# VHH binders against q8ne09r852to980: the designs that were tried, part 4

Target 1, 129 residues: q8ne09r852to980
Amino acid sequence: KFSDLLNNKLEFEHFRQFLETHSSSMDLMCWTDIEQFRRITYRDRNQRKAKSIYIKNKYLNKKYFFGPNSPASLYQQNQVMHLSGGWGKILHEQLDAPVLVEIQKHVQNRLENVWLPLFLASEQFAARQ

## First folded at step 17 (VHH)

Design n1
Fold by ESMFold2, fold request of step 22:
Structure n1 (fold): chain B 129 residues (1-129), chain A 126 residues (1-126)
Amino acid sequence: as target 1 above (129 residues)
Amino acid sequence: AVQLQASGGGFVQPGGSLRLSCAASGFTFTQYAMAWFRQAPGKEREFVSAISTSGGYTYYADSVKGRFTISRDNSKNTVYLQMNSLRAEDTATYYCAAHEWFDEYTYLDSSDYDYWGQGTQVTVSS
């Protein structure tokens, strides 16, 4: 079902607005930024590198991915931390690109299992059917 | 000056083991993914193994998977290739290479690597 939402630009925008009104827009923002990174051709090293840094700085911190409201369990957070090379590397160096895919998996899981069901059950969605 | 100094090659009998080392200098080692390539006489240089900047991700050519192990020691600026169960077809010059930042999709193409070592010869013969 999440894939259906991605193919419908209007419903994607409705979902984004739904998350904003529920103070939960970070999951979709993170997922979207990583998806944009994945769509940058691998030949454009500079653009991929810059987007990776942007994503790292915006989401891989204690206010989101490594914080209490993370989409990932503590175990999953610790695995991502290990794959990243630790806090020192996260804060001051570049992140290996495959780590972003692991992060997106956890973010997508929460979008699919928590937010999407709430959106589909919302009065706003039902009114448009 | 940037240097990648590969060592540990030599003559070994089939079934034997060898450990290659590649000492790096002249750049920030922890910002580079490292790889091993090899080239046999008359053949194209081919990918053997790669390791991400943190060491968290490793990749292997199908022909060496299960026999070779790549590792890195960021405190010594060194990457290693442990080669077990060596075969005659493993005979080649082995080169270490460095690629700034690790992107899962660029480790196979030798043209994407920024720095190359001089190589170390591995000869597997009865």
Scores: ipSAE 0.278, ipTM 0.669, lowest interface PAE 3.4, mean pLDDT 88
Fold by OpenDDE, fold request of step 22:
Structure n1 (fold): chain B 129 residues (1-129), chain A 126 residues (1-126)
Amino acid sequence: as target 1 above (129 residues)
Amino acid sequence: AVQLQASGGGFVQPGGSLRLSCAASGFTFTQYAMAWFRQAPGKEREFVSAISTSGGYTYYADSVKGRFTISRDNSKNTVYLQMNSLRAEDTATYYCAAHEWFDEYTYLDSSDYDYWGQGTQVTVSS
């Protein structure tokens, strides 16, 4: 269902607005940024590195992914921390690219299982049907 | 100066085991993914295994899956290749290589690796 939403530009924007009104835009932003990262050709190493660093700094912190309102459970956070190589690496080094994909999976899970159902059940959505 | 020094090669019988080591110096080891390649006589160099900078991700050629294990000790600036259940077709010169950062699309391509060590010979024969 989330994939269907991605293929409908208009509904995707409505979903984005929905999340914004609920002060929950970070999940979609994170997912989108990582998706953009994934779409950078592997031949463009500099762009991939730059985007990776941007994503790391923006989302892999105690305010979001490792925070109390994380899209990931504590167990999942610890798993990602381990995969990342610990706080030292997160803070001072570039993370391995696959770590970002793992993060995206957790973010997508909350988007699909929490926010999407709420969006589909909203009066706003119903009004457009 | 950048150095990758491989060791641990030798002669073993089929079914035997070897453990290769590659000691790195001259660069920030924790920022590089490490890999093993091998080249048999008359054949092209082929990918064997790779490990991400943190060690969280490992990759293997299908031909060595279940038999080989790559690992690293960042405190020792060393990458290892544990080779079990060795076969005659594993006979080759094994090379250690380093790649800045770990990207899911680059670890298979030898041309993307920044540094290479000298080869260590592995011979599996009865």
Scores: ipSAE 0.781, ipTM 0.882, lowest interface PAE 0.6, mean pLDDT 95
Fold by OpenDDE, last read:
Structure n1 (fold): chain B 129 residues (1-129), chain A 126 residues (1-126)
Amino acid sequence: as target 1 above (129 residues)
Amino acid sequence: AVQLQASGGGFVQPGGSLRLSCAASGFTFTQYAMAWFRQAPGKEREFVSAISTSGGYTYYADSVKGRFTISRDNSKNTVYLQMNSLRAEDTATYYCAAHEWFDEYTYLDSSDYDYWGQGTQVTVSS
């Protein structure tokens, strides 16, 4: 499980390297950035705002989350777009915090159901067991 | 100048309905989450309901769940509170409030809201 990797620092690093060698680091980066956002205390509004803007600009675009290689299905993308308030909101305004959490769920789904199985089936992983 | 103008309050019998409106001006409405609070005589102001900037998320106090519905029309810079199945304990002065950006951790705390409107009285009595 993905949660198991999170609790094993060494294996998590191997997973990160695995994704990098497959030119597929964006999912883990997105998940990690949103996780970092979630860990910012709610009392620090400015830091949370800054981080949310960073995440929005980096991942909520046609090159990643709303692109052809998105971790989310077209239906899920449309759902997130609706929750976001549309492209105008995404491009010019700050997104509501829960939207980022929703995005993280979709990203985590691909990490768990696509990349993690490939990682666990790799020769590199087997060699360490 | 920033303004939140609430309306729709009044007298109603138990089981009746009211619809509150809050018209906003003087700030970018689409960047603010909106909420309703209420204060009964001799009691502290309490959270009633909140809606995110785009309306995708709504939140309610347990005491009003299933009876009240919050909504917003960003084209009209207005937030609404539909109150059904009203009870005597719903009697209070209701306040509209605006919160810059929506955060799931702060919508309950009145101190986090940036702008407040004048109160509108709701009285539920036989």
Scores: ipSAE 0.777, ipTM 0.881, lowest interface PAE 0.7, mean pLDDT 95
Fold by ESMFold2, last read:
Formats: sequence, structure tokens, C-alpha cells
Structure n1 (fold): chain B 129 residues (1-129), chain A 126 residues (1-126)
Amino acid sequence: as target 1 above (129 residues)
Amino acid sequence: AVQLQASGGGFVQPGGSLRLSCAASGFTFTQYAMAWFRQAPGKEREFVSAISTSGGYTYYADSVKGRFTISRDNSKNTVYLQMNSLRAEDTATYYCAAHEWFDEYTYLDSSDYDYWGQGTQVTVSS
């Protein structure tokens, strides 16, 4: 389970390395960046805003979330586009914080349903039993 | 100068409807979350409803869920509160407020809002 992996820092690092060897690091990077955002205390508003902008610029584009590499279906991508206020707002303005949580859910679903099963079935994981 | 001008208040019978408007100027409206608060005489100001900068997320106090609807029109720099099934307990001065950027942890706290309107009176009585 992905939550079990998060509690085991050694296996988490192995999972990260597995994704790197499969050229699939973007899902975990996106999930991790959003998790870091969620852990920033609300009193540190400037840091939360800066992290939100960083995440928007890095992941909400046609090379990842709105493209063929997306963890989300076209329907889900369209829902996120609507919740974000459209391309103009995504490109030039700050993103409402709850949109990041929605994006993280889609990313986590792919980590759990695609990458984690492949990792658990890998020779690298099997060797550690 | 920043202005939030609330309007649409008035006298209405129980069960009736009113639509409040809050016209904004002096700031980039699309970068602000908007909210309605209300205050009856002798009571603390209380949260009514909030809407995110994009309009994609709306929030309501339990006492108004299902009866009130918040919306925004970014082309008119205006936030609205449609109030249906009004009750005597809804009698208050309604204030609109603006908060730069929307964060799901801070919409209830009036101290986090940057700008406030002067309010509009809503009176629900037989």
C-alpha cells in the first residue's frame, strides 16, 4: 500500500530509484511537491504561495498534467482546468490551493495503481523480500 | 482606492428571497477570494459563505447550506449571494470581504480578510 511505503524510508528511496530507472519520476516528484506544500503551516503564507506557484508552473502544463503523460483522464484534466479558472489564470495568476489537493489525488491514484504494483513485482524488490 | 460596495438588502417576509451584490474596484478581482459575513446587533460577526478566486470552490456555514448560493462574475468584478427561504434569524447586516489568494485553511477567519465592504441590511420579518 502507498501509505505503508511512506512509513518505510528505505523502501521509499528504493521506489524513487525504481521510478528513475523507468523514466517515470514525474508522478512521485509531483506528489512529493504537493505533500510538501500541504505540510507548510498556514501561518507561512508567503512560502505556501511560492510553493503553489512552483507546482503550477512545473506540473500544470502540456508536458505533464494536460498532456499525454498525465496521471489524469481527459475528463479529469478538463475538470481541473475548470476548477483552476482556465489557461489564462493557470499561466499568469496564482492557483487556488484546493486545486493542488485535487491534482495530488490523481497523481496518487497512478502511483498506487500503476507504479507501486510494478515496483512490488520488480526483481529489485524481490531481492530484498 | 479599494472599494467593496454591497447592495441588494431590504425588507422581506419569511420564506422570501433576496440577491445581494458586492461590486469591487481598486484591485485585481480575479486574484481575490470573496466572502460574505453577517452581524446582527449585539452579536459577533459570523461567516456566511466564501468563493475561491476562480469560482471553482464554494463554502457555506451550516445555517445557510441549501438556502444560500454564492457566485461571482469576474467580468463584472462582482460577487453575489442568492438568499432563498429566508428566516427571521437571517436578519443582519451582510458584509462582503476579499482575501488575496484562496487557502482552504483561512476562509472562516475574519481576521484573514484584507478588504471589507460597508454592508447592506437584510431584515426578515412578518
Scores: ipSAE 0.283, ipTM 0.670, lowest interface PAE 3.2, mean pLDDT 88
Fold by ESMFold2, last read:
Structure n1 (fold): chain B 129 residues (1-129), chain A 126 residues (1-126)
Amino acid sequence: as target 1 above (129 residues)
Amino acid sequence: AVQLQASGGGFVQPGGSLRLSCAASGFTFTQYAMAWFRQAPGKEREFVSAISTSGGYTYYADSVKGRFTISRDNSKNTVYLQMNSLRAEDTATYYCAAHEWFDEYTYLDSSDYDYWGQGTQVTVSS
């Protein structure tokens, strides 16, 4: 379970390394950056705003979230595009904060349903048990 | 200069409907979340509804959920509040407000809003 992995620092690092060897680090990086955003206290508005801009520029592009390797289906990508206010707003303006939580749900779903099962079935994981 | 001009208030019987409008100028409207607050005599100003910068997210006070609908038209720099099934307790001065950027944790706090309209009176009489 992904929540169990979060409580085991050693296995979390093994999972991160597993993703690197499979050229799939972007999902965990995106999830982590959004989680860090969520832990910035709401009273630090400028820090939350700056982090949201960083996340938008790094992940909401055709190389990741709106590309062929996206954790979201084309339908889900279109939903996020609509909630974001369209491509022009994504490129040039601040993103509404709740959109990041929506994106994190799609990223977490792939981490839980694709990458975690593969990690738990890996020879490297089995050898440590 | 920044201006938020609220309009559409009036007298209405219980169960009736009104549509409030708030026309904005003097700032980049698409960068601002918009909200409606209301204040009855002798009470603190209270949150009614908010809408995110893109319009993709809307929020409502429990007391108005299902009866009121917030919307925005970014081409007209205007936010609206459709008020249906009005009740006597909805009687108040309704204020529109603007807040740069949108965060789902700060929309309730009136102190976080940068600009305020002068309000429009809504009176729901028996």
Scores: ipSAE 0.303, ipTM 0.686, lowest interface PAE 3.1, mean pLDDT 89
Fold by OpenDDE, last read:
Structure n1 (fold): chain B 129 residues (1-129), chain A 126 residues (1-126)
Amino acid sequence: as target 1 above (129 residues)
Amino acid sequence: AVQLQASGGGFVQPGGSLRLSCAASGFTFTQYAMAWFRQAPGKEREFVSAISTSGGYTYYADSVKGRFTISRDNSKNTVYLQMNSLRAEDTATYYCAAHEWFDEYTYLDSSDYDYWGQGTQVTVSS
């Protein structure tokens, strides 16, 4: 169902606005950024590396993914930390590309299981149906 | 200077085991994915196994899955290949290689690897 939303630009924008009004835009931003990363051809290493670094710096910190309001459970955070190679690597080195995909899964999970249902149950959504 | 020094090859009987090691120097080991390739006489070089920079991801050729295990010790700048249940068809010269930044879409392509070690011969024969 999240995939359906992605294929509807208008509804996707409504969803984005919905998240914004709930001070919860980071999940969608993170998901989108990682999606953009995934769409960069693997032959373009420089672009992939640059985008990976951007994503790492923006989302893989205690303010978001490793924070108290993370889209991932503590267990999942620890798993990702392990896959990442620890804080030292996160802070000073480039992460392995698959780690970003793993992060996106957790983010997508919250988008699909928490925010999307709330969006679909909203009065605003109902008014457009 | 960059160096990848492989060791551990030798002669073994079918069903036997070997453990290859590849010691790296001259570059930041923790920023490189490591892999093993092999080449048998008259055959093309083929991918055997790869491990991500953190060791969180490992990949294997279908022909070695369940028998080979790749690992790394970043404190020793070394990558290992534990080879169990060896078969005659595993006979080859084994090469370790380094790839800057691990990307799951590039680890199969030998041309994407930045550094290569010398080969170590593995011979499986009764």
Scores: ipSAE 0.774, ipTM 0.880, lowest interface PAE 0.6, mean pLDDT 95
Fold by ESMFold2, fold request of step 22:
Structure n1 (fold): chain B 129 residues (1-129), chain A 126 residues (1-126)
Amino acid sequence: as target 1 above (129 residues)
Amino acid sequence: AVQLQASGGGFVQPGGSLRLSCAASGFTFTQYAMAWFRQAPGKEREFVSAISTSGGYTYYADSVKGRFTISRDNSKNTVYLQMNSLRAEDTATYYCAAHEWFDEYTYLDSSDYDYWGQGTQVTVSS
């Protein structure tokens, strides 16, 4: 079902607007930025490194992934913190690429299990069917 | 200048153990993934093991999985390879290598590694 939404640009924009209205746009932004990272060809190492740093700075902080509105449980947050090498590395150094895939899994889980069902049950979605 | 100094090789009987060390200097160790490669006479250099910059992810060639353990101590700028249950086919020169940043899709390719040590000889024989 999430894959169906990705293939429908108009409904994807409606979903994005739905999340904006519910002050929950960070999940989709994070998922999208990591998906863009994953689509950068492996041969473009500098571009992949730069995108990784951008994602780390934007999302791996106490305002989102390590805060109360995180898509991950406290246990999952601690696992990601360990895999990242701790706060010192997160703040000042590069993030290992596999950590981004782990983060995306938690973000996608909330998009699929919380936000997408609410979107599909909305009156606005039903009216377009 | 960047230096990777591998040590800990030697002669050992089959079934024995060795621990290799690779001491690094001249770069910010915590920003580099580390790997071990090996080369036996008459064979091509092959991947043995890799460890991410944080140490959170480790990778092994199938031939050594379960017998070898890679680790790193970022406070000592050193990567280790604990080799247990050694076999004659493990006889080779072992090289440590460093790669800035870590991407799980490029760790096997020796051309992606920026720095190389001189190697240390491991010989497994009766």
Scores: ipSAE 0.335, ipTM 0.706, lowest interface PAE 2.8, mean pLDDT 89

Design n1
Fold by OpenDDE, fold request of step 22:
Structure n1 (fold): chain B 129 residues (1-129), chain A 126 residues (1-126)
Amino acid sequence: as target 1 above (129 residues)
Amino acid sequence: AVQLQASGGGFVQPGGSLRLSCAASGFTFTQYAMAWFRQAPGKEREFVSAISTSGGYTYYADSVKGRFTISRDNSKNTVYLQMNSLRAEDTATYYCAAHEWFDEYTYLDSSDYDYWGQGTQVTVSS
């Protein structure tokens, strides 16, 4: 059903607003940013690098992905940390592109399994059906 | 000056093992994905293996999967290729290459690599 949201602009916007009202917009933002990254042609190195850096700085920190309210389990966080090459690389270097895709998987998991069900169960959603 | 110095090639019998090394200098090693390519006489250069900047991701040609292992030591600015269960068809000149940043869509194409080392010969023969 998450894919259905992606194909329905109106409903996607409702989902976005739903997340915003729950102070939980970061997951969708992160997913979307990484999705955008994935869609940049690999021949456009500069754009991919810039977007990667943006994503890294915005989401790969203790306030979000490596924070207490992370979309990823501690185990998954540790895996991503390992794949990233540690804090040193996260802070000072560019991450390998596949790491971002891995992060997106975890974020998508929470979107699909936590937020989407809540959204679908909301009175607002029901009212539109 | 950028330099990639490969070593470890030689003669082995089928089923034998070799470990190639490639020492890098003149650039920020941790910012580059590393790869091994090989070229046999009369054949095109082909991808063998690649490793991401942090070593978290590795890729292999189907022909070497399960037999070859790529690794890197960023503290030594060195990438390695452990080659086990060598076959006659593994005979080739092996080249080390560096690619700025690691992207899963660029590691297969030799034209995407920024730096290349001199080849080291691997000969597998009974």
Scores: ipSAE 0.785, ipTM 0.884, lowest interface PAE 0.6, mean pLDDT 95
Fold by OpenDDE, last read:
Structure n1 (fold): chain B 129 residues (1-129), chain A 126 residues (1-126)
Amino acid sequence: as target 1 above (129 residues)
Amino acid sequence: AVQLQASGGGFVQPGGSLRLSCAASGFTFTQYAMAWFRQAPGKEREFVSAISTSGGYTYYADSVKGRFTISRDNSKNTVYLQMNSLRAEDTATYYCAAHEWFDEYTYLDSSDYDYWGQGTQVTVSS
């Protein structure tokens, strides 16, 4: 159903607004940024690297992905930390590209299993059907 | 100066094992994905295996899956290739290579690698 939402620009925007109303826009932002990363052609190495660094800095920190309100469980956080090569690498080096995809999976999971159901159950959504 | 020094090659009978090592210097090892390529006489250089910077991701050519294992020790700036169940067709000169930042879409292309070591000969023969 998340895929359906992605195919409907109008409803996607409503979903974004819904998340914003609930002070929970970060998940969708993270997912979207990583999706944008994935859409960069692999031949454009510099652009992929730049976007990767941006994503790392914005989301792979204690305020979001490694924070108390993370979309990932503690176990999943530790797994990603391991894949990332540890804090030292996160802070001072560039992450391997596949790590971003792993992060997106966890973020998407919360979007699909927590926020999307709430959105679909909202009166606003019902009113548009 | 960047240097990749491969070792561990030699002669082995079919079914035997070898362990290749590649020691890196002159660059920040932890920022580079490492790979092994090989080239047999009269053949093109081909991808064998790659490992991400942190070691969390490994990739293998179909021809070596289940037999070869790539690993790395970042504290030693070294990448390894454990080769088991060796076959005659594994005979080749093996090269280690380094790629800045691991990308799952480029690890197969030798042209994407930034640094190359000198080859070490592996000969599998009865």
Scores: ipSAE 0.779, ipTM 0.882, lowest interface PAE 0.6, mean pLDDT 95
Fold by ESMFold2, fold request of step 22:
Structure n1 (fold): chain B 129 residues (1-129), chain A 126 residues (1-126)
Amino acid sequence: as target 1 above (129 residues)
Amino acid sequence: AVQLQASGGGFVQPGGSLRLSCAASGFTFTQYAMAWFRQAPGKEREFVSAISTSGGYTYYADSVKGRFTISRDNSKNTVYLQMNSLRAEDTATYYCAAHEWFDEYTYLDSSDYDYWGQGTQVTVSS
């Protein structure tokens, strides 16, 4: 089902709009930005590096990933903090690229277990079936 | 000037242990992934181990996995290679290298490394 959504560009846009109307866009934005990072060819180091910095600054903060509404548990947040090298490194230095993949897994879990079921049960989705 | 000074090599019997050190200067150590490569006479330089900028990710060649441990001390600008259960085929000159930023796709290729040490000799023999 999540794979069905990813393979259907029109339904993916409907899901994005559903999240927007429920003030819950950050999970999908984060997942999408990291997926875009993963699609950048490894030979383009500068583009991968720039995208990773953008993702770090936008999502790895107390307003989202390290905040009360994080997709990750406190334990999972602590594991990511350890892999990142701590707040000093997150705020002021480059982040090791594999940390982004770990973050995406937590974000994807909430998309699949919370938001996707609500979307599939929505009136808007039912009307298109 | 950038300097990578490798040390800790020597003669050791099979099954023995050595700890290599590589002291770094002339660049911001915490922004660089570090690696060890080795080269035996008449052979190509080969990857041994790498460690990410934070130390959170480590990688090993299959031939050394389980026997060697890479680590770093960012307060001392030093990377280490603990070498246990040494074998004759581990005999080589060991080089440390530094790579700006860490991406899991580029750690194997020696051409991606910006700085290289002069090496330290490890000889494993009866």
Scores: ipSAE 0.293, ipTM 0.683, lowest interface PAE 3.3, mean pLDDT 88
Fold by ESMFold2, last read:
Structure n1 (fold): chain B 129 residues (1-129), chain A 126 residues (1-126)
Amino acid sequence: as target 1 above (129 residues)
Amino acid sequence: AVQLQASGGGFVQPGGSLRLSCAASGFTFTQYAMAWFRQAPGKEREFVSAISTSGGYTYYADSVKGRFTISRDNSKNTVYLQMNSLRAEDTATYYCAAHEWFDEYTYLDSSDYDYWGQGTQVTVSS
């Protein structure tokens, strides 16, 4: 289960390495960056704002979330685009924080339903047990 | 200079409706979350409603949920509050406020808002 993996740093690092060797590391990187954002105390507004901008620039582009390798369907991508206020706002302005949580849901779904089963069945997981 | 001009208040009977408007100038409206607060004489200012920078997320105080609707028109730099099923307890001066960036954890605290309007009076009585 993905939540169980989060409780073990060694297992998490092995999962990251598995994804990297399968050219699929972007999902975990995106999920992790958004999780780090969610763990920044709300009193540190500037830090939360800076992290949200970093995440937007790194992941909300045509190379990942709005491209062919997206964890979200085209329909879901369009829904996120609408919640974000449109492509112009994504490119030039800061996004509302709840949009990042919505994106994380799509990323987590692919991690749990596609990548985690493959990892658990892999020889790399079996070798470390 | 930043200006938030609230309007649309007035006198209404209980059960009636009003629509408040807040016209903004002097800042990039699409970068600001907007909110309505209210204050009756001798009472603390209280949160009424907030709307995210894109308009995709809205929030309401429990006392107004289902009766009030916040909206924004980013092409007109204006936020609105549609107030239905008004009660005597809704009598107050209503203030619009602007907060740079929207974070779901900070919209309730009036001290987090950067700009405030002068307010518009809403009076609900028989």
Scores: ipSAE 0.307, ipTM 0.683, lowest interface PAE 3.0, mean pLDDT 87
Fold by OpenDDE, look of step 17:
Structure n1 (fold): chain B 129 residues (1-129), chain A 126 residues (1-126)
Amino acid sequence: as target 1 above (129 residues)
Amino acid sequence: AVQLQASGGGFVQPGGSLRLSCAASGFTFTQYAMAWFRQAPGKEREFVSAISTSGGYTYYADSVKGRFTISRDNSKNTVYLQMNSLRAEDTATYYCAAHEWFDEYTYLDSSDYDYWGQGTQVTVSS
C-alpha cells in the first residue's frame, strides 16, 4: 500500500525515482506538497496561505489538475472547480484549505491505483526484495 | 472602514423562522470566510455556522444542524443565515464575523476572526 511506502524512506525514494523515469512525478509532488501544507500548524495562517497559493499555482491549472492527463476525472475536476468557487477564483484568489485536501485525495487515488501497482510489478522492485 | 451590518433579528414563536443578513463593506468580501456566532445572556459566545470564501463549504454547530442554513451572495457582499424551526434555546444576540481565508481548523474559534459586526437580537418565545 501507499502507506507502506510512506513509512519506508528508502522505498519512497525508489518510488519517486520510478515516477521520474516515467515522466510522471507530478502526482507525487502534488501529494507531497499538500501533505506539507497539512503539517503546517493552523495557527500559522500566513505560512498556510503562502503554501496554499504555491500549490494552487503549481497544480491547479490546465497543465496538470485541469489538464488532459489529470489525476481526476472530468466529474471530479468539475467538483473541485465548484468547491473552489469557479475558474476565476482559482486564477485570482486564494483557495480554501479543504479544497487542497480534496485534491490530494484524487492524486493519491491515481498514485495508489495506477502507479503503485506498476512500481511493485517492476523488475527494479523485485530485485530489491 | 470595515463594516459588518447584521439585520433580520426579531421576536418569533417556537417553530418559527427568521433570516439574518450581514452586509459587509470596507474589505474584499470574496477573500473572507464568513460566520455567525451567538451569545445568550449569561453564556459564552458560541459558534453557529460558517461558510467558506467560495461558499463550497459550510459548517454548523450540532445544535443548529438541519435547522439553520448559511449562504452568501458575493455580488452583494452579504452573508445570510436562514433559521428554521426556531427554539427557545436559540434566543441570543447573533453576530456576523469575517475570517480571512477559510481554514477548517480555525473556524470554530472566535479569536481567529478578523472582523465583527454589531449583534442582532433573536428572541424565541411563546
Scores: ipSAE 0.563, ipTM 0.793, lowest interface PAE 1.1, mean pLDDT 93

